# Ledger of designs, part 1: VH-VL binders against Uroporphyrinogen-III synthase (hemD)

No score or structure here was measured in a lab: all are predicted.

Target 1, 246 residues: Uroporphyrinogen-III synthase (hemD), of Chlorobaculum parvum (q59335)
Amino acid sequence: MKTVLVTRPKHQAAPFVRELEQYGLSTVVFPTIEIRPVAGWNVPDLTKFAGIFFTSPNSVQFFLKHLLQTAPDELKNLQQTRVWAVGKTTGQDLEKHGVSIEPLPKIADAVNLMADIDPAEIKGQTFLFVRGSLSLGTIPELIAEFGGTCVELTVYENLPPSLEDTQRVKDMLAEGKLDCLSFTSPSTAKNFFEAIGSKELSDSVQIAAIGTTTSGALEKMGIKVDIIPEYFDGPSFAKAIAEALK
Positions, changes and structure headers below are counted from each chain's first letter, unless a header gives other numbers; antibody chains aren't numbered by Kabat.
F, E and O are the ipSAE of ESMFold2-Fast, ESMFold2 and OpenDDE, as the mean of both directions, binder to target and target to binder. V2 is 0.75 times the mean of E and O plus 0.25 times the DockQ between their complexes.
[cut] stands for letters that were removed.
The coordinates of atoms that the task and the answers printed are left out; those that the model quotes come from them. Centres of patches stay.

## First folded at step 2 (VH-VL)

Design b02 (framework fv_belrestotug)
Fold by ESMFold2-Fast, scan of step 2:
Structure b02 (fold): chain C 246 residues (1-246), chain A 122 residues (1-122), chain B 108 residues (1-108)
Amino acid sequence: as target 1 above (246 residues)
Amino acid sequence: QVQLVQSGAEVKKPGASVKVSCKASGYTFTNYYMHWVRQAPGQGLEWMGVINPSGGRTSYAQKFQGRVTLTRDTSTSTVYMELSSLRSEDTAVYYCARGWDYEDYEGGFDYWGQGTTVTVSS
Amino acid sequence: EIVLTQSPGTLSLSPGERATLSCRASQSVSSNYLAWYQQKPGQAPRLLIYGASSRATGIPDRFSGSGSGTDFTLTISRLEPEDFAVYYCQQYGTSPLTFGGGTKVEIK
């Protein structure tokens, strides 16, 4: 039976694992990034901010969980504050809690979000940026450039996989127990090779990328891609892997 | 064809230890967490802990911390639950149950062992 | 620890009737991490619903789940003889994982 390594985040892994297993494939789940809450912070007085920025669903989820547990009265202040979200999913998570968001950028990234804001609205004002440990510094940098002040609150950590889990995967690679490594984004590919510390793989190990963007990132790293699906979705990706590993 | 098969009933005296096994088949053993849940006669379900069969990492309910130990053997696809310093209140049916990562996946405990009755009596 | 309170404790109904079972959490539970189980005497629990509203494989469509925040409901639209059992809700989003005290659905 052929074994496929699944490197996507845990919350996204299960549907893909089920698709692969329906084709009779064995799977090993190795999320290349671990999301962990940061403890010990206090919810700031939200009335002190002209606005609040969220760039990921994780920042919303960890912030709101902590707020509802430790300072539930602040929810009303959040609902009355200007709130920006970089993308649709982040915005929808906020809206589920009665938080109105400013218009989403046409392109879901921090540069385009900030480009849509009049610098005059930022100058002399203080903003809160709710972030993860690996969040890009784009929002704080542009707020400072526009003459504002940005208070940064780290609510979750993006940690590499544990040394134990990493060693297990290294051992499986060395023992020829993995037939295919699957990647669903440029970051899953980059994080995987950073975690294992080597780009040297047995010729028997096939590299699968869900689409051309992920494939392009792997090729820039010097990694040959063997499997790409016709359509860039989970079911098509699982089918392409199953056909290649027959 | 997922199956979880548990070891047979045990009768123990107070102060003894019991070790229950749960043998998995029909899926990749290391891809799913294995939980342990008990049920005292006529009572509800109580979560005891979980093991990740991949690395062997465990997490226990505080009530059982120090008395419960979860282990696994990947070569036999078997998880073990050992409960020490047994009391009459530990008389229960003990279940193993397959779950995804409890912090991230939406799926509940989709397959359960048949249960192992542990009776603690003097 | 999140405490789940199920009501009623016992629901006495006839085949063909609708059953509505409540599960209330002591604090907000993500709907992604709420499950319902059915247990018959002498048997292990059986997963019915996960993620508050998703039916598990093989579960008839007369079973449905709904709810968010602190209030969750399991509905059986038309009771069949085999549906008379004890039902448990569970949250699996926060350690320790916890179950409700159960609702017994019995024949009137």
Scores: ipSAE 0.000, ipTM 0.418, lowest interface PAE 13.3, mean pLDDT 85

Design b03 (framework fv_belrestotug)
Fold by ESMFold2-Fast, scan of step 2:
Structure b03 (fold): chain C 246 residues (1-246), chain A 125 residues (1-125), chain B 108 residues (1-108)
Amino acid sequence: as target 1 above (246 residues)
Amino acid sequence: QVQLVQSGAEVKKPGASVKVSCKASGYTFTDYYMHWVRQAPGQGLEWMGVINPSGGSTSYAQKFQGRVTLTRDTSTSTVYMELSSLRSEDTAVYYCARAEDYTGSGSYWSYFDYWGQGTTVTVSS
Amino acid sequence: EIVLTQSPGTLSLSPGERATLSCRASQSVRSSYLAWYQQKPGQAPRLLIYGASSRATGIPDRFSGSGSGTDFTLTISRLEPEDFAVYYCQQYGSSPRTFGGGTKVEIK
């Protein structure tokens, strides 16, 4: 029996595991990262801020969910505050809740967003940056450089796999108990190799990528990809892995 | 085998509400997003909204915001679409449709891989 | 909202002929997040193509998709009688998800 490592987030792993197991494969689930809400924060008084920055759809969703559950009256203050979003998807998520956004940057990143703001509008003002735990410090750094103050609110966290689970996977790799490593995004691949701390793999271990974008990311890391499905979906990916591991 | 089975046809008067069900089977109900799409007679497809069955979070098209409510019951693997303040223009076939993330990112911005058979809702006096 | 315009509105072709269906977006579709669906009278839509060019599981290889940005095409290389249907394009790169107006393929 061949064993496949599933690195998908938990909310996506179960149907893929089911498909693989129906092909007679054994599976080990090792989510390389989980996105989780941060507990214990309170919605700040939004009237205290000259503006609010969101750089990901995750920061919008976790912030608004918590706001609507714990301080729904603050939605009106959010709707009256200047709000910046890095990209169209983030902006559209805000607009669904009646939040107007400032003009989007032509290049959807924090550096280009900040480049489009007149530094005079930042100087002497206080801003809120709604972020994840792994968000880059670009916005706070540039706000400080322009003479403003940035309050950072972490609303979700990117959790690495536990040290115990990581060691278990390392041991399985060393003992030849894993036949295939499956990756469904560039981030699952990057996070996996960061967690195990090595790119040295036995030639007997096959690398499966769900599509060309994930495959390209693996190749940039120096990892050869062995399996790519004909169609870039879960059922096709499970089938391709099953056929390769016959 | 994945199946999405919807409730039967409804005839409603203007101003009434309708609640359509979509029962899922053949997969883990909470692992896929469920969307609702309608089609007026002889017209094209119109997206209405989406629900995450795991947490119950929803997102609606602006046109339906305030009139549509999506809910789910995890014990019966069923999603519901309730549309209120019905007008003659709401006469349509209503579909539930499952979304699978082809990129593995956890986004619900995916295509619709399986559809329910449709529920005809007629709004007339 | 991204408006999708499909052309032509109706294709009347004989079995064995090639069908070419166009879908044009009012704005660039992010990451080619565009799907094609087939709908037969009285039936729910069926997924054919996603990501502009990837065939869904079980879809015959006579169906192919191409394009990026604002210009997308669905091609049926050799029409079969069961291909009588309306075809819809759909973008999922931005909210709200929007569909084209459809192209009816009528086999003589």
Scores: ipSAE 0.000, ipTM 0.392, lowest interface PAE 16.6, mean pLDDT 84

Design b04 (framework fv_belrestotug)
Fold by ESMFold2-Fast, scan of step 2:
Structure b04 (fold): chain C 246 residues (1-246), chain A 123 residues (1-123), chain B 108 residues (1-108)
Amino acid sequence: as target 1 above (246 residues)
Amino acid sequence: QVQLVQSGAEVKKPGASVKVSCKASGYTFTSYWMHWVRQAPGQGLEWMGVINPSGGSTSYAQKFQGRVTLTRDTSTSTVYMELSSLRSEDTAVYYCARERYDFESGPYGMDVWGQGTTVTVSS
Amino acid sequence: EIVLTQSPGTLSLSPGERATLSCRASQSVSSTYLAWYQQKPGQAPRLLIYDASSRATGIPDRFSGSGSGTDFTLTISRLEPEDFAVYYCQQYDSSPLTFGGGTKVEIK
C-alpha cells in the first residue's frame, strides 16, 4: 500500500484524505504553517506610546481589523501617533486607513529602519511593536539598546509544525515510508521544506502539486514536480496521485 | 511530559504585591501563549490576561489593568504574574494555562493548566 | 465584552442519564471559538471541548459540544460517576476572554 503525505490544514484535509483512501492509498496528515489572527489581546491606549512599528502587511491587517471591531475610537489616536513601516506595501496598507507613516528606509528591513531614527528620540520613550509570532526581535532589541521601552503586541501567528511531528515525518522519509508528498498551495510547499530543513529527497518519493501556481513555487525552490492533475481540484488531484502510484 | 508547575501558596497583607511563577516543560515554550486565570473561593473562573513568551507582548482584562504585570524568562521557560495593591477580594487560586495555536485549526482553549497557587490576602 | 450565561446553575441527575448544559452568549461568537472545561474540587480545570464541537485529546466520546452564534450546548450522553463536577464554557473569540458562571452536575 502506498502512502501519501497531506499538507493541507486539517479542517480542509478530510475530504482529500477520503478521496485518496477510496483509491486504496494510505495517508499521513502533516499540516504546515498557517497565518491566523491571535486571540486574547486588547487594543492598548495608543496615546501612551511615542510611536508604533509595523513590519508586515499582516500585522497591519490583523491589528486594524481588531481595532475597528473592538476599539474604533482608537483609530483617531493611531492617526495622530508617529507610525513606522518597514516596507512600501506595509506603509500603503496603513495609508489606506488615514495613517501617516514616517519616511521608509532605503533598504526595507528593521535594521535600516532603526538606523534612520535619532537615538535621542528613543531614549526614555515607550514604543509599541505590532508583530507576528515568528517576527524577528530586531526592533525591540535596538529600542532597548537606545534606552527606550518596547511593548510588543502579537496580532497574528505563523507557527511551524511541532518538532515531534516534524521528526516523525523526517523519520518516515529516511525509512522510505512516504511515497508521495502532496501540496495544494505555494505556502504549504514552502513551509514543508522549511520545517524539514532539507530539499534532498529519495528518487522514490514523488512530488505532487494541485496546480501550476503550486508547481511553479516548488520549481523555484529547485524541487522537481512529478504529478499535476488535469483540473486543479481535490478529486482530480487525488485521482492523478492514485494513477501515478499504481 | 508537558507540565506547568507553579510556585507555592502565598499569604499577603492588603496593599502588598505578590509574584507567582509558572515553569513550563516538555514543549516549545515560545510557540504557545500563557494565560492567567483566577478563582475566588466558591466562585467561577476569571480571566486576568495573557502573555506571548516569544516577544513578551501582553494583554490584560480591564479590571486588572495597571495592577497586573505578566513577564517571562525564556532561559528558564518561566512566566510570572505580579499583582499589586492587593485587596481581600484578591484572595483566590491563581492558575497559569497554556493556549495552543494549532497550525491546522487555529487558536483553541487552554489545554494544559498549572496546579494553581493559593493567594490569601488578610489583615 | 461577551457575557456568557450558563443554565441551569445546578443539574441533579443519576449515573446513566443524559446531561445537557447550555451556554448563551450576549453577542455572536462568530469564529466558534468556544471551549468547555470540567473542574473537580481542589483541581485545575480540564479542557473537554474547543472550537465549539472538537473534543480535546483523551476526552471520552460521551462528551460532545454543539452550537454556533449565541447558543452552545455541552452534552454528556451517559453520565459516569467521575462526570459529577462543575462545567464552564469560555469564549476566546474576542478580548477580554470570558467564562460562564458554571453548571454544577450533582448526584440525585
Scores: ipSAE 0.000, ipTM 0.394, lowest interface PAE 14.2, mean pLDDT 86

Design b05 (framework fv_belrestotug)
Fold by ESMFold2-Fast, scan of step 2:
Structure b05 (fold): chain C 246 residues (1-246), chain A 121 residues (1-121), chain B 108 residues (1-108)
Amino acid sequence: as target 1 above (246 residues)
Amino acid sequence: QVQLVQSGAEVKKPGASVKVSCKASGYTFTSYYMHWVRQAPGQGLEWMGVISPYGGSTSYAQKFQGRVTLTRDTSTSTVYMELSSLRSEDTAVYYCARVPRYSESWYFDLWGQGTTVTVSS
Amino acid sequence: EIVLTQSPGTLSLSPGERATLSCRASQSVSSSYLAWYQQKPGQAPRLLIYGASTRATGIPDRFSGSGSGTDFTLTISRLEPEDFAVYYCQQYHSSPLTFGGGTKVEIK
């Protein structure tokens, strides 16, 4: 039995893990960026805001989970408040909970989202920005530039993997217990090698990249890529890994 | 009231390890990330890494990866920086500095007083 | 990584004069992610400015920051004796966090 390292965040890894395990592969999940809920915040009185901004599916997920656990009555206020989402996935996650969103920008980024808003609607108003610890400051900056006030609420943090998890993966590599390292984005690959602190791998370890962008990033780092699927999706990636490890 | 207090000066031989402590007081320890920054004599500031006291997760600058280890003890509100395989070039003042967990803006509003580490002979 | 280059390395001035310190980034840095620090001999750095232009609590009005993109400036409008120190810029736009090499403001 061959073992595959999955480097996706834990909450995003499950479908890919299931696909790999269906092929008879063992899996180890090692998120190269740990997405962690921020504790200790209170859901603000949402009636005090002229609008609320979300820039990632993670901000929606962690905000709504906490809201439903600690202040479920605020969901009605959220549904009555103007809400902006930077992209389609973020917007759909909000709509699943009965939250209507303002029109999406044509380009899914904060600059284009803010460009679509009349500055007169921002001037003198207070807004909530629900964010992660590594989110860009574009929305607060532009709200301030347009004469508004932006309250920022950090609901999740993006941190490197824990020292304990990193040491466990290092031990598994040293003991020859990992047969394949899988990467689904350039940042996933870069963060992995930064976390383990070495680019020196046994020739027995296969490197799998979900697509040419991720493969190109690995190549630029001096890492040989062994496996790339024909189609750049999870099921095709799992199949390509399974066939290569036979 | 709010302060970061670091351990005293250290003198080490090349090849040794050093462990510097940073004790927080006057605020909620787990609500702030703790960063480590060093400064060689007459030189500029160099970022080494960060630890989340909440979960213990760490990130290190590439230059220090494999030699630096950041840990925390929540019961004593203390963060530790351990640097191994010391060289003369590691002679520096080592600072801890905090960043609010609720902010993406990783600028340092509060610094420890610094710990001088001398690597000689 | 983003490299920050400070100039001049040393600025020799008299009390009462205006000091203008430059910080240039190797790639674009949002103004939301640029800070300035003051350091005196034997002391830890002291935060002066964050977000390129926002004064930290307790910092006198004579200190001001400006700039965007790759070019940032710290200005001290009228130097006081206590302002003769080394100044560092820092970006927190991307990992790893990086600092400039410093500008020493010394008495002429």
Scores: ipSAE 0.000, ipTM 0.397, lowest interface PAE 17.9, mean pLDDT 86

Design b06 (framework fv_belrestotug)
Fold by ESMFold2-Fast, scan of step 2:
Structure b06 (fold): chain C 246 residues (1-246), chain A 122 residues (1-122), chain B 108 residues (1-108)
Amino acid sequence: as target 1 above (246 residues)
Amino acid sequence: QVQLVQSGAEVKKPGASVKVSCKASGYTFTGYYMHWVRQAPGQGLEWMGVINPSGGSTSYAQKFQGRVTLTRDTSTSTVYMELSSLRSEDTAVYYCARGLYSGYDWREFDYWGQGTTVTVSS
Amino acid sequence: EIVLTQSPGTLSLSPGERATLSCRASQSISSSYLAWYQQKPGQAPRLLIYGASSRATGIPDRFSGSGSGTDFTLTISRLEPEDFAVYYCQQYGNSPLTFGGGTKVEIK
């Protein structure tokens, strides 16, 4: 039985783990960056805001999950409020819940999003910024510069892998218990090798990349990629790994 | 050393109200949600509602809306569940449970009270 | 509300055997916000698994969870005498929080 390391964030890993296990593979989940919800916040009264800003799919996901769980009546208020999203994916996640978004910026970043807003629409108004712990301060800084007030609500945090989980993976590598390391983005690859502190791997360990962008990042780091699927999606990636480990 | 200690068994007549307490210790009371779950004899678990002890905000399952009231006393680290207009089908064991945000996921019930038996009979 | 259907209702097995318990949701549970609890007679439920596959602190490694979307599984690799109990799945992705009807694992 072959064992595959899954490096996606825990909340995104489950479908891929299921696909791998259906092929008879064992899996170890080691998120190379941990995305954790922030505890203890209450959904604010959304009617008090002139608008709400979201800059990541994670901020939408964690905010809406908490809202639907603890204050489902606030969804109606969210649907009636002006909402800005920095990029297409963030906007689509909001639209799935009946939330209309303001026009997307041509360049999917906070500076360009704020540049498209008339400062007169910000002046004297209060806005909510739903954020992660590592979110840039661009939106609150520009809202303040334009004479508005920005209430910041941190709904998730980005953490490196735990020292305990990192040591477990290091031990498994040293003991020859991992047959394949799978990466679904350049950041999962970079963060993995930073966490374990070494690029030296046994020749028996295969490196799998979901697509050419991730493969290119690994190659820039001096890591040879063994497995790339024909199509750059989860099911195709699981199939390619299963066939290579046959 | 997290503990949730509930009040003792209650016997009530139909139409009465019951108020069950759940006293928390061993953690920061206002940092975690408190849920209430009941279980009728020989039946499964049924979620009733949740309270945020910090602000006192509540959310209830629709089936109990208008009959259940969750409150808390931060000075004693205690949550209360009051159920009114009792019927025989409200006979159950009532549990409080702490909702934990664990880093990856949220709302797991990691600690439970021992349960309070409420019997409604004429 | 999301309805969770557990099957089978009862599993009759011997110590040392593998138990596989199913939990099926009426609609997709996003982010796999699904937990498993064990309940013994006269006791409160005990958290085993959260987030579909994460084992809770102090839970033996013979317990594992898997699945996503609408189909979830709890596996006990080698049943020990203390594992004969009722098991409940629970979703916490949407209000109201809901539990499955339970699976009783009993001695053959």
Scores: ipSAE 0.000, ipTM 0.402, lowest interface PAE 15.0, mean pLDDT 85

Design b07 (framework fv_belrestotug)
Fold by ESMFold2-Fast, scan of step 2:
Structure b07 (fold): chain C 246 residues (1-246), chain A 124 residues (1-124), chain B 108 residues (1-108)
Amino acid sequence: as target 1 above (246 residues)
Amino acid sequence: QVQLVQSGAEVKKPGASVKVSCKASGYTFTSYYMHWVRQAPGQGLEWMGVIDPSGGSTSYAQKFQGRVTLTRDTSTSTVYMELSSLRSEDTAVYYCARDIGYEDTSGWYYFDYWGQGTTVTVSS
Amino acid sequence: EIVLTQSPGTLSLSPGERATLSCRASQSVSSRYLAWYQQKPGQAPRLLIYGASSRATGIPDRFSGSGSGTDFTLTISRLEPEDFAVYYCQQYGSSPYTFGGGTKVEIK
C-alpha cells in the first residue's frame, strides 16, 4: 500500500485525493498554502467609490460570493462602477458577472496597472481595493501618492501549515510512511521544504510535479523530480503517480 | 547556500543620493521578491519597499515615495536601492531581505534571508 | 498604520530561565501575519517565528510563539547563552508592514 502526500490548497485537494484513491493509493493531505475567506466584513455601499481594484482571482471569487449571498442588490452598483483588474484571469472572472473592466495593463502587475491611470483621475477621489491579507501595498500607496483615498477590504487570507500538521508529516517521513510527495505549484514545493526544514529524503520517497514550472522550481532547490504527467491536469497527474508507484 | 552580499559603507552629504547594491546567490534570483528594510542607530526596523526581480515591478512605503527607487540587474543577480535628497535622519543600516514567497504575483512580507547590511551616514 | 508595542524594553535574566516577551498591536492582527526576529549586535535580523506560532527552519524547540488579536507572546523556555539578543515582532497583514520597538534580553 503506497501513500501520497497532497500539498494542494484545501479547496483543490478533494478532487485530486479522489483520483488518487480510485487507483488504490492512500493519501495524506498537507496543504502548504491555504486560502480562507475572511469572516465578518460587510459589503460597502459601492456607489461611494470612484472605482474598485482587484488584483487576484481569489479576491474576485470571495468578494462576489459574499456579495451575492449578503447584498445581491450591490451587483448592479458594481456593474455601474469603474473596475480595474490586474490580469486577464481576474478580469474574466469579473466579466462572467456582467462587470465591465478598465483596460488591462500590458504587464499583469499592480505597478503597471497604476502606471496606466492618469493621476488626475485619482486626486480627491475614494477607491476600494479588494484584497487578500498578503496582497502588495502598491495600489493603496500609489492612490495616496496621487492624492486619493484608498479603502482596503480584506476578503481572504493566506495561511501557513499548522505546527501540529507539520510535525505529523515530519514524523511520517522519519518513519518511512510516505512513498510520494506531490506538488502542483512552485509555492507548494517551496513551502513544503521550508516547513519540514530538510531536503534530505529517503531513496524510497518519490517526488511528483504536475508540470514543468513546478519541476523546474524543485530542481533549482536541488530536489530530483521523479514523476511528471504528460498533461498538466489533476487526472493525468494522479494517473502518472499511480503508474510510477506500482 | 543562499547568500545576500551588500555593498560597502557610504558617507554622503545632505542633498546627495546613495545607491546600495545587494548581490544574490545560491537560489533562482527571479523567483523571490526582494525587500529593503532600514534601521537607524539604536532604533527598530523600518520597511522601505519591495521589488519583483523578474518583472522589475516595485512597491514603496508611502514615507519613501518619490525618494526611493528599487531596480535590479538579472545578469548579475543584483538588486539596488537608491535613496535621493538625503537628510541626517536617513543615517541608518540598510538591509536587503528575501521574501519567503515563491509566487509570481504575491509576496508574504516576512523574510527568511537578509544581507549583512550597509551603513549609510549622512553628515554635514 | 498598525503600531506594535513591545514590552518590556529590557529583560534581564540568567541562563536556564524562561523569557516571556510581549507584542501588542494598536489594531487587531490575524495571528497568521505576525513574525518574530532575533538580532545580535552587528548582525542582520534572523527569522524565528512566522504566523504567530510556526517556527522557521532551523529554529530550536525552546522558541515558541502564541497569541491572537492584539496580544502576542514569544516564549524562550530555557535561555541558552546564544539567546541573549534583541527580539522584534512584525505584522505583515497590512501596509505599511510595521515592526515593534524591540525587547532586549540581557544577562543579569
Scores: ipSAE 0.000, ipTM 0.402, lowest interface PAE 13.3, mean pLDDT 85

Design b08 (framework fv_belrestotug)
Fold by ESMFold2-Fast, scan of step 2:
Order: C-alpha cells, then structure tokens, then sequence
Structure b08 (fold): chain C 246 residues (1-246), chain A 121 residues (1-121), chain B 108 residues (1-108)
C-alpha cells in the first residue's frame, strides 16, 4: 500500500482523500497552509471593471460568500462582467452562481490565460484581480505591461503549518513512510519545503503537481515533478497519482 | 535531438517586411513556448516576443508591438516571425528560442542557429 | 522594465584563473528568475545557469551562480581555453524579458 501526503487546505482535503482512498491508496493530511478569510473589505462597484480575474477556487468561494452576505445586488453586475478563470474548478465554481467565464486557457496557469487575451483589449482598461495573500503577481504584472490598470483585492490569507504536524511529517519522510507528495498550488509547495527545511528527498518519493502553475513553482525551486494529470482537477489528479504508484 | 532550424539570411530595403521561420524537431511542438530574440552587430540580446504554439496566442515587447507578428503552423512544427516597416536599425541576427511548458516568461534551454537580416538601401 | 547592468564590460584573464562576473538589476529580481548564457563568436547563446544557481544539463562544475535581490554573480573557478566568450545575464521575473549588456572574458 502506497501512502500519499495531501497538502491542500484542511477544508478542501476530504474529497481528494476520498478519491485517493477509492484507488486503494493510504493518505496523510498535512495542510501546508491554513486558509483564512480576510476581514473588513467591501465589495467594489463591479460596473467599474472591464473584467475580473480569479486564479483559485478559494478566491471564488471567499469572494462570493462575502458578496452574497454584504452586497447581494452586485451578483447581477458580476454576471454581466467579463470574468476569467485559470482552471476548470475555479470556472465551475463561478458558473454555479450564473457567472459566465471567458474560454479557459489550454494550459491552466495565469501566464497562459494572459497569453490568450489580445493586449489591445487590456490597454487603457481597469481590471479586478481577486486573490489570496500569497498569490503570484503574474496577472497584475502582465496587465500593467499591456497598458492596463489592475486593482487587487485580497480575500483570503495563508498561514503556515504547525510545528508539531511538521515534525510528524519529517519523521515519516525519514522513515520511508511517504511514497508521494501531492501539491495543488504554488503556495502549498513553497510552504511545504519551507516547513520541512530541506529540498533533499529520497529517490523513492514521487512529486505530484495538479497543474502547470504548481509544477512551474516546483521546478523554479529545483524540485523535479514526477506526476501531472491530463486535466487539472481533483479526480484527474487522484487518478494520475494512483496510476503512477502501481 | 532537440533542434530549432531557422531560414537563411535576408537582405531587405528600408520599408520592406521580412518573415523568418524556425522549424522545431525532437520534442512535442505544442508543449513549449517559442520566443524571438535579436542581436544587432556588436550589441547585446533583445527580447521581441513569445508565441504559445498550442493556441497561437502571442505577447510582444512594447517596442515591437504593431510591427512584429508571430505565427505558427502545427502541421510543420514551424514558428514564423514577421517584422514590417524595416529600418537600418533592424539589421541584426534573429534567434528563435524555446522556454519550458511551465515558464512562458522563462529562460531559454534551446536556441536556433540565428538568421541574419540586413536592412540597407 | 528591469534593466540589468553587467560589470566589468571586459575581463582579461589567463587560463587557470578565476573569473567573477557581476549582474546588477535596477529593481529586485527573485533568485528563481535569473539565468546566465555563454555566447561564442558566430554562435547562438548557450544556457549555463537558471534560477540564479542551478546548472543546466551538461554544464561543468567550474561554472556556478549565486546572488539574490539586485546583485548576482557568475563564477568560473578555473578558466579553460573554451571558456573565453561573452556572458549574458537574463531576468524572467517580469515582462519584457531583459538581458544584461554582456561581459567579454578574453585571453590576456
């Protein structure tokens, strides 16, 4: 029986754990970040934006929850605004609330999403980027490069894992009890290696990334990625891990 | 194994256009970004733009926006760089260069051999 | 745009000596987003280092990169005859991608 370390946020771990366990895999949950809503922000007037960008399911969930609680009339403005999502899960979360999204990039990362937009559509326009505290600066940087303005709204923050849980995972790695480390965002990867304090892993440990943004972050850190799914969603990711660990 | 092979040298008059090709082999063409970088005689390297061969999406350095057009043909694994309204200052060696699937704004692991474009009256 | 300044412009050394090449950025560049290239006359550039310190495949151990923020260094511990060339740093932190002006390492 192979054991997979699940590093995604605590509140999102259960469906992925269930998928992995259905394939006969053992799991250890080690949230490398705790996701917490940012308090005190107000929903901006959405009619002032040419478009709105979401790069994670967390940004959609925290933004929509707050919008529905504090400014529910803005939902119809969101439904009438151009909205971009980096990946399938983020897009589906928006579509469940009647929000139409622009076509998804073929490669589910911010660089490819921005590459699919004509720079002429960005020049002289103002956009909203709904983000977490540790989100990559790719979207604001490219909007500025193309002559647009990007307003950034931070709706959640990321907290590091506990020292107790970190030591437990270090011990499991040292004892050869983990076969695969799974990462679903750049921040889960960065926080994991920061918490562990080492990039040196046994050759027996496979590194799995849910998509190109996460695998790009791992490669920039000098970490070789072994497993990437065909589609960048939880069920496809679980399947790819199960197939690789046979 | 991985090769990027560019078209031959070009001599053009001011005001003309030039179209340089870069044929890729030895890897999955649509899985890597292709960039264009030029180098004037005795000068340094200057980035012009990038194309995603999978979707055909492009991004250009502002200096070249409106004059440069990047295109690709997936059936021949070839990227094209067309530069219009040529000036003497466009005399340079033009390189295609590959960046990884995860790094559209990245470093270049493989380069074409270069194409010399000379613009003179 | 991020401007990269390389110094010295020319470095005159003998085989066996250590070469130290500097690249200074006009604004902070994460160590993850700096590369070094070698170019010989009549040839395309060749990747040496990416992510400030990671050697590209096939690059000898005598080449090493270091630095963070605005100050980066390429070191060649013991120059071989084939190492006399022009060296360029490149940032990929933000668009447009930019290169330094180059350092020519030449035989004394």
Amino acid sequence: as target 1 above (246 residues)
Amino acid sequence: QVQLVQSGAEVKKPGASVKVSCKASGYTFTSYYMHWVRQAPGQGLEWMGVINPSGGSTSYAQKFQGRVTLTRDTSTSTVYMELSSLRSEDTAVYYCARSKRWLQLGYFDYWGQGTTVTVSS
Amino acid sequence: EIVLTQSPGTLSLSPGERATLSCRASQSVSSDYLAWYQQKPGQAPRLLIYGASSRATGIPDRFSGSGSGTDFTLTISRLEPEDFAVYYCQQYESSPLTFGGGTKVEIK
Scores: ipSAE 0.000, ipTM 0.416, lowest interface PAE 18.9, mean pLDDT 86

